# VHH binders against o26951, part 15

Target 1, 206 residues: o26951
Amino acid sequence: VEYTHFKDLQALEMERGRLYETIVVTWDDSMVGNAAPIGVLCTGDDTVTLYLYQGTRTVENVLNNGRFTVNVTLDPLIFTDSTLGDLEEDMFSHYRDFLHLRGADAFFTAEVVSVKKLVKRDRFGESELHVVKARAGDVMRAESFRMALNRGIYAVIESLIAYTRAEFSDPLVLRERIAEMNRVARKVGGPREKEAMRRIIQALES
Short names: E, the ipSAE of ESMFold2; O, the ipSAE of OpenDDE; V2, 0.75 times the mean of E and O plus 0.25 times the DockQ between their complexes.

## First folded at step 5 (VHH)

Design n03 (framework vhh_7xy4_2; at its last look DockQ between E and O 0.64; V2 from the best seeds 0.00; counts 0 for: pae E 2.8 > 2)
Fold by ESMFold2, look of step 5:
Structure n03 (fold): chain B 206 residues (1-206), chain A 123 residues (1-123)
Amino acid sequence: as target 1 above (206 residues)
Amino acid sequence: QLQLVESGGGLVQPGGSLRLSCAASGFTFSDYSMAWVRQPHGKGLEYIATISGSGGDTYYSDSVKGRFTISRDNAKNTLYLQMNSLKPEDTAMYYCAAGTDYFEFESSEYDYKGQGTQVTVSS
């Protein structure tokens, strides 16, 4: 796979304020690779933010060496396999002193700029969350690149499907479904997805 | 018309307590995560705490952990910040903000911010 070098995240069509579904590749001191599906928030032309929970190999590696890659793929099996287990060593390739996902449609190197520790409190108690801000370095795009995944439009589409079937639906079930999709769209989407959800909800109220 | 109105600020001695309130209107309150942020005089906004739409998850910056408690009453459309063991460095204008059900960290990522309520900690 041949990659073209670009200067910033616009080459991947990432927009500030949107969260993208990616594969984050990290490694330990022995360069043993680790891959995990991580939502990556675009915060600028060359900046991203990650929300990493304590107790994962990803956060351990990031805190240890301050470097990782963000990898774009549309292959659902890579997301599945990296969640349910470990990817094989031949799924990682070297790029300078970084590892990246072999055959990724695009990837970029990332170096940590800052880490803020937050305490999360829920019904199970307290846990630590690391908010990692990183600067993108080399942005590498293959000819196979199509898009970085964002779930926002799909939340809108699911809402529209539910809306068109409203006359056949229990009103409370419909409202719960739309509320769930609105939460997704607000979490990951940009202004257009948020506005779309507002219009759908308004139409349901008329 | 979407509005957030903070109240409950004032003068407090070090070690004292205050409870801030934020009255929300013009949106479905329970659908949104809510946050408290503060702005010390002449400085930028600092993240304090976030609470999920349901109230089940809360998040705190290191600077206030163990001292501040964020809570909400979805029936009254009201957000709260209980501030205990106050320190002079807690002196700031405090704002509430509405965001996604995923917590928002930076002040530029919040959808809405009220006019604020002043908290001053001094002897």
Scores: ipSAE 0.305, ipTM 0.732, lowest interface PAE 2.8, mean pLDDT 87
Fold by OpenDDE, look of step 5:
Structure n03 (fold): chain B 206 residues (1-206), chain A 123 residues (1-123)
Amino acid sequence: as target 1 above (206 residues)
Amino acid sequence: QLQLVESGGGLVQPGGSLRLSCAASGFTFSDYSMAWVRQPHGKGLEYIATISGSGGDTYYSDSVKGRFTISRDNAKNTLYLQMNSLKPEDTAMYYCAAGTDYFEFESSEYDYKGQGTQVTVSS
């Protein structure tokens, strides 16, 4: 794959405040690669934030070497295989001293700026969460690149699907689903996604 | 009009306790994750804690873990921060903010932020 180099995340149409579904690639000291689906929050033209839970190879590698790549792909099998297991070694390519996802539509290098440890408490108990702020370096875009997957728009789409199936759904379940998607849109969506959710909710209440 | 109004701040001695409140209006409160952040004088914003819209999930910074408790009452559109075992280092202006679940809590990342309530811990 041939990549064109860009200077910042605008080349990938990433916007501040939005969360993008990506494959984060990390590596150990022996340059053994690791890939994981990670939602990446864009926090600026060249800054991102990741939330990494304890006990994963991803967080270990990031904390160890302070570097990773964020990879954009629309291949559902990459997301699936990286979640269910590990990607094979040949799924990683070298860019300078970074590893990235082979065949990625785009990727950017990232260097950790700061790490903050948080304690998350939910119905499953307490867990340790690392908030990783990183600076984007080289942004590489392939001809195949279209856009990074944004969680906000998918929340809207899922809500619309639920809406169209409302006749066949339990009203309480439907309302809860819509509420859940609305929370996602409000958290990581843009103004238009938020407006879309408002309209959907209004339609459901009418 | 959307508003966040913090209250409950004041002067307290080290080891003391305070309970902050944040009254929300003008938006669907339960749709937003809410957070507390603080800004010491002359310093940047520091993240303290977050609670999900439903209240099911909470996050705490290490600096306040075990001492502070974030909670919310969606029926009252109110966010709370119980602050125990206060230290001089906790002295700051405290803000409640909305839409912070996925943000590292820079002021520009908040959907909404209140005017703040001053907490001063001093002997």
Scores: ipSAE 0.135, ipTM 0.605, lowest interface PAE 1.3, mean pLDDT 88
ESMFold2 (binder alone), look of step 5: mean pLDDT 79; pTM 0.797

Design n04 (framework vhh_7ocj_1; at its last look DockQ between E and O 0.17; V2 from the best seeds 0.00; counts 0 for: pae O 7.6 > 2, placed apart)
Fold by ESMFold2, look of step 5:
Structure n04 (fold): chain B 206 residues (1-206), chain A 122 residues (1-122)
Amino acid sequence: as target 1 above (206 residues)
Amino acid sequence: QVQLVESGGGLVQAGGSLRLSCAASGFTFSDYAMGWYRQAPGKQRELVAAISSGGSTYYADFVKGRFTISRGNAKNTVYLQMNSLSVEDTAVYYCAAGTDYFEFESSEYDYWGQGTQVTVSS
C-alpha cells in the first residue's frame, strides 16, 4: 500500500474530544508485533490519549518502548481476529523503527508523553489502568482512507430505531437501551451526537 | 447555572479522618463522572479519585487504599472519605464533573468547584 505523509491528525479528520475505534500496534524488544482494538481519544491536533488496562500485552509494550502506531481500518475481521487471538506475522509492516498494520487505510506513529496509573475498583475487585498521553508523529494516509471510525453516530442511529418502535416495546427495556446508547454517545461522540441524544430522550419523555 | 460546592475541609491531625462532600446542581448528575483533584502549593493539580456514572471507582496510586469515593445520585452529591491522613495530603481539594471515566485529565472536565482546604498537621 502506498501512503502519503501528513504532519498532523487533521489529515484523518480527527476532532478533539472524540474517541476513535482503531487498531493499536505495539511490539516487544525483539520487534514481535501485537495488535489490539483500542479506542483512541483525540486530545489535540497531534495528541491522543489511550486508556490501557494492566495485564495486556499492549500496555506492557507501550510502557516498555514508549512508542506505538495507531491504525485506521474499517475491516470488522481485523477487529475480531485481533480480539479473539493474535494476528499472523505477515499482518505487520515496518515503517522506520515502528510496526504498523499491513494494508491499513491510514496509520500514525505515536510516542508517549506521559503515563498516569490509576487503581480501578468495582464489585469484582481491583484492577490497574494506565492513562497514556502520546504525541502523533508521522501521519500516513492511503488512497483507500475514508474515515476514522467513531461509534457516536451509530449510538444515535440505534436510539432512533428504538424510538420508532417505542409503542411496541417494553418501556423498561427501551429505557435501558437508550441509556446505554447515551453512555456510548457521551463517551465517544462530540457535541452533535450528544445533542442528538438529548433530543431523542426528550421526545421519548413527551 | 452549573454549580459544584465542596464542603468538609479543615484542619486535622496526622492519622485522622476527614469527609469531603460536593453538592452538584445545574446538570443531570447521573450522566456524569465525578472526580476529586488536589493541588498543593507549588505542585500541579492531580487526580485523587474518580467515580463513573455507572459507579466504578478509580484512585490515584498514592491513595494506597486510604480514601473512598462514593456518590449519592438522589442527593446529587459526591463524597470523599479520607482516612489515615498525613501531612503530605495537605492541599486544596477540588470537585469536578465530566464525561465518563475516560476523562481523568483535569483539562477534560466540564465543571469545577472552587475547592476546599485540607490541612494535616503533625
Scores: ipSAE 0.320, ipTM 0.740, lowest interface PAE 2.7, mean pLDDT 88
Fold by OpenDDE, look of step 5:
Structure n04 (fold): chain B 206 residues (1-206), chain A 122 residues (1-122)
Amino acid sequence: as target 1 above (206 residues)
Amino acid sequence: QVQLVESGGGLVQAGGSLRLSCAASGFTFSDYAMGWYRQAPGKQRELVAAISSGGSTYYADFVKGRFTISRGNAKNTVYLQMNSLSVEDTAVYYCAAGTDYFEFESSEYDYWGQGTQVTVSS
């Protein structure tokens, strides 16, 4: 995939105040890549905010080296596989001293500007949240780039969100949510969305 | 067209109660987290309470059990029941909608209401 370099996030049609479903790629000191679906809040032409929970490789890497990439893709299997497990090494490409998702429709490099630790308290207990503010650097866009999400991939993403919170949710509520999203994927999703949902459901039942 | 319309604000004496409502339209309400923010004169906007699409709730530290956020599914409405109000609670209260990724100290939800004034007198 060939990428064109742009100066800021406007090239990716990212608007201030909007949250975008992305794949965040991080790496350790050995340049071993990690990918995770992360909602990225656009806060300016070259600034974003991420909310990262403790206990993940993503947050560990981000806090350790202060760098990551935000990757735009509409491939539901990337979202699914990165959530249910790990992406293979060959799913990562190098851009300078960054890693990004191979085949991404777009990606931008990010440098952490500030981190704020918060304790989230809800009926399920306490969790540590890292509010990460970052500056976007190089913005790379492929010709195949598109930002708009369809209902199919939306359903998959929502299901994955529910999945990641399964231990902190009512099982019945979770099941119902997944069922609803599966209905959406079945009706308006393509083969990959349907497969993604199958994998999610399988993982929940295992 | 997305709309968030707040109501229920007004003047109340300290120790009193108010119930704010936010009527949402133009988006799939059930898929969004809903939040209440407030902004007092000369202060930054701050999160008061939030409720996820799944019903999980968050409350700011200053709430101290006085407020309750809830969803009304039938009318696509989110509520903020405010009890034991104090003068410090005086502010414009804003309704906001965002994804479930949007849980905490973010100044920018996907959608915002115009706000409703809450004034608590001593």
Scores: ipSAE 0.016, ipTM 0.312, lowest interface PAE 7.6, mean pLDDT 87
ESMFold2 (binder alone), look of step 5: mean pLDDT 83; pTM 0.841

Design n05 (framework vhh_7xy4_2; at its last look DockQ between E and O 0.59; V2 from the best seeds 0.00; counts 0 for: pae E 2.2 > 2)
Fold by OpenDDE, look of step 5:
Structure n05 (fold): chain B 206 residues (1-206), chain A 123 residues (1-123)
Amino acid sequence: as target 1 above (206 residues)
Amino acid sequence: QLQLVESGGGLVQPGGSLRLSCAASGFTFSDYSMSWVRQPHGKGLEYIATISGSGGSTYYSDSVKGRFTISRDNAKNTLYLQMNSLKPEDTAMYYCAKGTDYFEFESSEYDYKGQGTQVTVSS
């Protein structure tokens, strides 16, 4: 795959405040690669934030070497295989002293700027969360590049699916589902996703 | 118009407790994660805690873990911060902040924050 170099995340149509579904590639000191689906929050033209939970190879590698790549792909098998297990070694390519996902539609290098350890508490208990702020470096885009998946649009789609199945659903469950999706759209969606959710909610109340 | 109004600050002795409140208006409160941040005099903004829109998830910095509790009442559009076992180093202006669930420790990650309420811990 041939990549064209760009200066910042605008080349990937990433907008501040929005969360993108990506494959984050990390590596250990022996350059053994690791890939994980990670939602990446765009916080600026060249800045991103990741939330990495304890006990993963990803967080260990990031904390160890302070570097990683964010890879854009629409291949569902990469998302699946990287979640259910590990990607094969040949799924990683070298870019300078970085590893990235082989065949990625786009990727950018990232260097950790700061890490903050937080304690998360939810219905599942207490967990350790590392908030990783990173600076994007080289942005590489292939001709095959398509915009990274955004969680906001998923919220809208899921809401619409729920809406169409409303007659077969518990009204309370439906309401909660829509509320959940609305929260997602409100926090990481764009103006159009937010408007879409508004319309869906209005329709449900009618 | 979006508004966040903090209250409950004051002077307290080390080991004491305070409960801060933040009254929110001008937006759908339950749709947004809310955070508390603080700024000691002459220092930068420091992240404290976040609570998700539903209240189902909370996050704490290590500096306040076990001492502070963030909570919310969505029916009242109010955010709370229970502060126990206060220390002199907790002295700061405390701000209620509206943001995404994906918070960072910089003010730029918040959509809006209030005017703040001063907390002073001193013997």
Scores: ipSAE 0.340, ipTM 0.725, lowest interface PAE 0.7, mean pLDDT 90
Fold by ESMFold2, look of step 5:
Structure n05 (fold): chain B 206 residues (1-206), chain A 123 residues (1-123)
Amino acid sequence: as target 1 above (206 residues)
Amino acid sequence: QLQLVESGGGLVQPGGSLRLSCAASGFTFSDYSMSWVRQPHGKGLEYIATISGSGGSTYYSDSVKGRFTISRDNAKNTLYLQMNSLKPEDTAMYYCAKGTDYFEFESSEYDYKGQGTQVTVSS
């Protein structure tokens, strides 16, 4: 795969405030690669924020060497396989001192700027979370690039499907479905997805 | 007009407790995560805690974990910080803060903060 070099995240059409579903590649001191599906928040033209839970190889590697790549792919099997197990070593390619996902539609190098450790509490208990801010370096795009995945529009679409079936739906199930989609849209989406959800919720109230 | 008004500060002995309140107006309170930050005299802002818009998730810095509890009452548009086991190093001006449209924890990323309420922990 042949990559063209770009200066910043606009080449990947990433917008500030939106969270993109990517494959983050990290490695240990022996350059043994690790891949995991990670939502990446775009916070500027060359800045991103990751929310990494304690107890993963991803956070361990990031804390150890402060570098990673963010890889764009639309292949659901890569997301699945990297979650359920480990990718084979031949799924990683070198780019300078970085590893990246072989055959990614795009990737960018990232260097950690800061890490903040937090304790999260919710109904499932207590967990440790690292908020990692990083600066994008080289942005590499292949001809195969089409888009970086954002789930916001699909949360809206799922809500509209539920809305059109409201008269046939259990009101509690409908309310739970819409609330779930609203949480997704607010987590990953931008202003337009959030406004869309507001309008859908308003319409359900009438 | 967006407004955040903190209250509940005061003088307390080490080991004591206080509850801070923040009255919010001028925006849809339940749509946004809310945070507490503090500024010790002569120092920069320090992150304390964040609570999600629904109240379902709370986040704490290492320095206050286990001692402070953030909560909200969306019906009253009010944010709270319960502070227990207070220490002299907790002495600071405490601010209620509203983040931007996206989920963020850094004090430099806040859209607005109030005027603050002073907490002083002294023997």
Scores: ipSAE 0.394, ipTM 0.783, lowest interface PAE 2.2, mean pLDDT 88
ESMFold2 (binder alone), look of step 5: mean pLDDT 83; pTM 0.841

## First folded at step 7 (VHH; framework vhh_7xy4_2)

Design p01 (at its last look DockQ between E and O 0.46; V2 from the best seeds 0.00; counts 0 for: pae E 7.6 > 2)
Fold by OpenDDE, look of step 7:
Structure p01 (fold): chain B 206 residues (1-206), chain A 123 residues (1-123)
Amino acid sequence: as target 1 above (206 residues)
Amino acid sequence: QLQLVESGGGLVQPGGSLRLSCAASGFTFSDYSMSWVRQPHGKGLEYIATISGSGGSTYYSDSVKGRFTISRDNAKNTLYLQMNSLKPEDTAMYYCAKGTDYFEFESSYFDYKGQGTQVTVSS
């Protein structure tokens, strides 16, 4: 994939105050890549905010080296596979001293500006949340870049969010939510969205 | 119109306690997460705590965790902040704020905040 370089997040049609579902790529000191679906809040032309929970490689890598990339893709299987497991090494590409998602429609480099640690308390216990503010650097856009509305991908993303929170939710509520999203995927999703839902359901049943 | 009115601030000695209240009106209170933020003199806004609409989840900044407790009474449209073990560094103007999803942790993105109540911790 060939990318064109741009100055800021306007090139990706990201607007301040809006949340975008992305794949965040991080890496450890050995440059071993990690990918995770992360909602990224645009806070300016070159600034974003991420909300990262404790106990993930993503948050560990971000806190350790202060750098990551935000990757734009509409491939439901990337979201699914990165959530249910790990992406293979060949799914990562190098851009200077950054890793990004291979084949991404777009990506931008990011450097941490500040981190705030929060403690969440609910009926399931305590968890730590890191609010990460970052500045976008190089913005890279492929010719294939698009930000079209896709109800199917949203259904998949919602299902994955539910999946990641399964241990902190009522199993019946979770099942019903997944069923609803599966209906949406069946109705308006393509083959890849349907396959993604199949994998999610299979993972929940295992 | 939307209104948030804070009360309960005052002067207290280190180690003391205060309970702040925020009376909300002009919106469906239980539908929204609510937060407390504070602003020390000469400094920017600092996020303190958030409670979900139902009250089932709470969030705290690390600086106040274990000392402050956020709560709400949806029947009374009131938000509370119980502050224990107060320190001089807790001195600030305290604001009640209406938050939205993902914005509740960013002081610059709160939908609305009240006029504030002053808390001063000094010996």
Scores: ipSAE 0.298, ipTM 0.703, lowest interface PAE 0.9, mean pLDDT 89
Fold by ESMFold2, look of step 7:
Structure p01 (fold): chain B 206 residues (1-206), chain A 123 residues (1-123)
Amino acid sequence: as target 1 above (206 residues)
Amino acid sequence: QLQLVESGGGLVQPGGSLRLSCAASGFTFSDYSMSWVRQPHGKGLEYIATISGSGGSTYYSDSVKGRFTISRDNAKNTLYLQMNSLKPEDTAMYYCAKGTDYFEFESSYFDYKGQGTQVTVSS
């Protein structure tokens, strides 16, 4: 795969305030790679934020060496396999002192700027969460690049499907589906996805 | 017009307690996460705690874990911070802040911050 180098995240069409579904690649001291699906919040032209729960290989590696790559892929099996198990070592390629997902449609190097440790409390107990702010370095894009995934539009689409079937749907099930999609749109989407959800909810209540 | 008004600050001895309140208006309060941040004199903003829009999840910095409790009353559009076991290093101007989403983990990324209430911990 042949990559073109770009100066910032605009080349990947990432927008500030939107959270993108990516594969984050990290490694240990022996350069043994690890891949995990991680939502990456775009916070500036070359700045991202990640929310990493304690007890994962990803957060261990990030805290240990302060570097990772963010990899763009549309392959659902990469997301699935990296969640359910470990990717094979031949799925990682070297770029400078970084590892990246082999064959990614795009990737960028990232270096940690700051880490804030939080304790999350909810009805299930306490867990540790690391808020990692990182600077994007080299942004590498292949000709195969199409987009960085954002779930916001799909939350809207699922809601529209539910809307067209509202008269034939259990009202309680419909309410729960719309509420869940609204939570997704508010979490990952921008103003347009939030406005779309507002209109759909309003139309359902008429 | 969006408004956040903090209250409940004051002078307290080390080991004491205070409860801060933040009255919110001009937006749908329950749709947004809310945070407390503080600014010690001559320092930058320090994140303290965040609560989700429903109140179902709370998040705390390590510096206040176990001593401070964030809560909200969505019927009264009010955010609270219960501060126990106060230390001199807790001395700061305390602000409530409205998040952009129902979860907000970054203290410098929020829509609006109030005028603040001073907390001074001194013997």
Scores: ipSAE 0.012, ipTM 0.517, lowest interface PAE 7.6, mean pLDDT 87
ESMFold2 (binder alone), look of step 7: mean pLDDT 84; pTM 0.851

Design p02 (at its last look DockQ between E and O 0.08; V2 from the best seeds 0.00; counts 0 for: pae E 16.5 > 2, placed apart)
Fold by ESMFold2, look of step 7:
Structure p02 (fold): chain B 206 residues (1-206), chain A 123 residues (1-123)
Amino acid sequence: as target 1 above (206 residues)
Amino acid sequence: QLQLVESGGGLVQPGGSLRLSCAASGFTFSDYSMSWVRQPHGKGLEYIATISGSGGSTYYSDSVKGRFTISRDNAKNTLYLQMNSLKPEDTAMYYCAKGTDYFELESSYFDYKGQGTQVTVSS
């Protein structure tokens, strides 16, 4: 796979405030690679934020060496296999001192700028996560690149499907489904997805 | 440089009302969710209300739902908590807290909180 080098994340059409589904590649001190599906929030032209829960190899490796790659792929089997198990060693390629996913449609190097440890608390307990802010370095794009995956539009689409079936649906079930999709769209989407959900909800209330 | 300044606390009788304010500076206010958290004397923190960056979505704990209203004025960089039907168990130090991103509404998280304002509900 041949990559063209670009200056910043605009080459991947990533927008500030949107969260993209990617494969984050990390490694240990022996350069043994690890891949995991991770949502990556675009926070600027060359900045991203990751929310990493304690107890994963991803967070361990990121905290240990402060470097990783963000890899763009639309292959559902890569997402599935990296979640259910480990990718084979030959699924990783070297780029300078980084590892990246072999055959990714695009990837960028990332170096940690800061980490904040936060505690989520409710009446049932506590959990810990790390807010990792990182600077994108080299942005590498293959001719196969089409898009960085964002779930926002699909939350809207699922809501519209549910809406068009409203007269044949239990109103409570319908509202619960759309509320669930609204949470997704607000988590990952930009202003247009959020406005779309607002309009759908308003139409249901009319 | 980041600063959150709470005000509006005080002594009030049961059944009364108070309005808390939080003046924010040093960050783009509308980009972050904001929360109110409280701490009764000698006890742990309780997250009571959260509002999204736009103000379009809110969350309340069961202990205050229906009695308290969180709001924000992004033009004035100010967060508010309207507290009605106050009870003695509402006595606590109240803090405003800056969220870590725009969209974390179901559970309250923060990376900075103010100095607090005391609310005391007693006869």
Scores: ipSAE 0.000, ipTM 0.140, lowest interface PAE 16.5, mean pLDDT 86
Fold by OpenDDE, look of step 7:
Structure p02 (fold): chain B 206 residues (1-206), chain A 123 residues (1-123)
Amino acid sequence: as target 1 above (206 residues)
Amino acid sequence: QLQLVESGGGLVQPGGSLRLSCAASGFTFSDYSMSWVRQPHGKGLEYIATISGSGGSTYYSDSVKGRFTISRDNAKNTLYLQMNSLKPEDTAMYYCAKGTDYFELESSYFDYKGQGTQVTVSS
């Protein structure tokens, strides 16, 4: 795959305030690669924020070497395989001293700027959350590039699915689900996703 | 218009407790995660805690974990911060902030914060 170099995240149509589903590739000191689906928040033309939980190679590698790549792909099997297990070694390619996802539609290099450790508490217990702010370096885009998956649109889609199944759902559960997805849309969605959620909610209330 | 009004600050001795409140208006309170942040004099804004819209999840900075508790009453459109075992280093202006579930942990993505309430911990 041939990549064209770009200066910033605008080349990937990433917008400030939006969360994109990506594959983050990290590596250890031996350059053994690791890939994980990670939501990446765009915070500027060349800045992103990641939220990484404890107990993963991803967070360990990021904290250890302060470098990673963010990879754009629409291949569901990459997301699936990287979640259920590990990607094979041949799924990683070198870019300078970085690893990236082989065949990615696009990727950008990232260097950690700051890390903040938080404790998350929910019904499942406590977990450590690392808020990682990073600066994007080289932005590489292939001809096959398609815009990264945005969580906002999926919130809308999930809401619509819930809506169509409303007659088979507990009204309170449905309401909570819709509210949750609405929060997602409000957080990381664009104007159209927000409007979509408004319409869905309106329809549910009618 | 959106408003966040903090209250409950004051002077307290080390080891003491305070409970901050934040009255929210101008938006659907339960749809948004809410956060507390603080700013010590002469320093930058520091993230403290976040609670999800439903209240089902909470997040704490390591500096306040175990001592502070964030909570909310969506029926009253009110956010709370129970602060126990206060330390001098907790002295700061405390702000209630409107956030999102994923972004309230990023200070640059707070939608809005109130005017703040001063907390001073001193013997």
Scores: ipSAE 0.039, ipTM 0.520, lowest interface PAE 2.1, mean pLDDT 87
ESMFold2 (binder alone), look of step 7: mean pLDDT 84; pTM 0.850

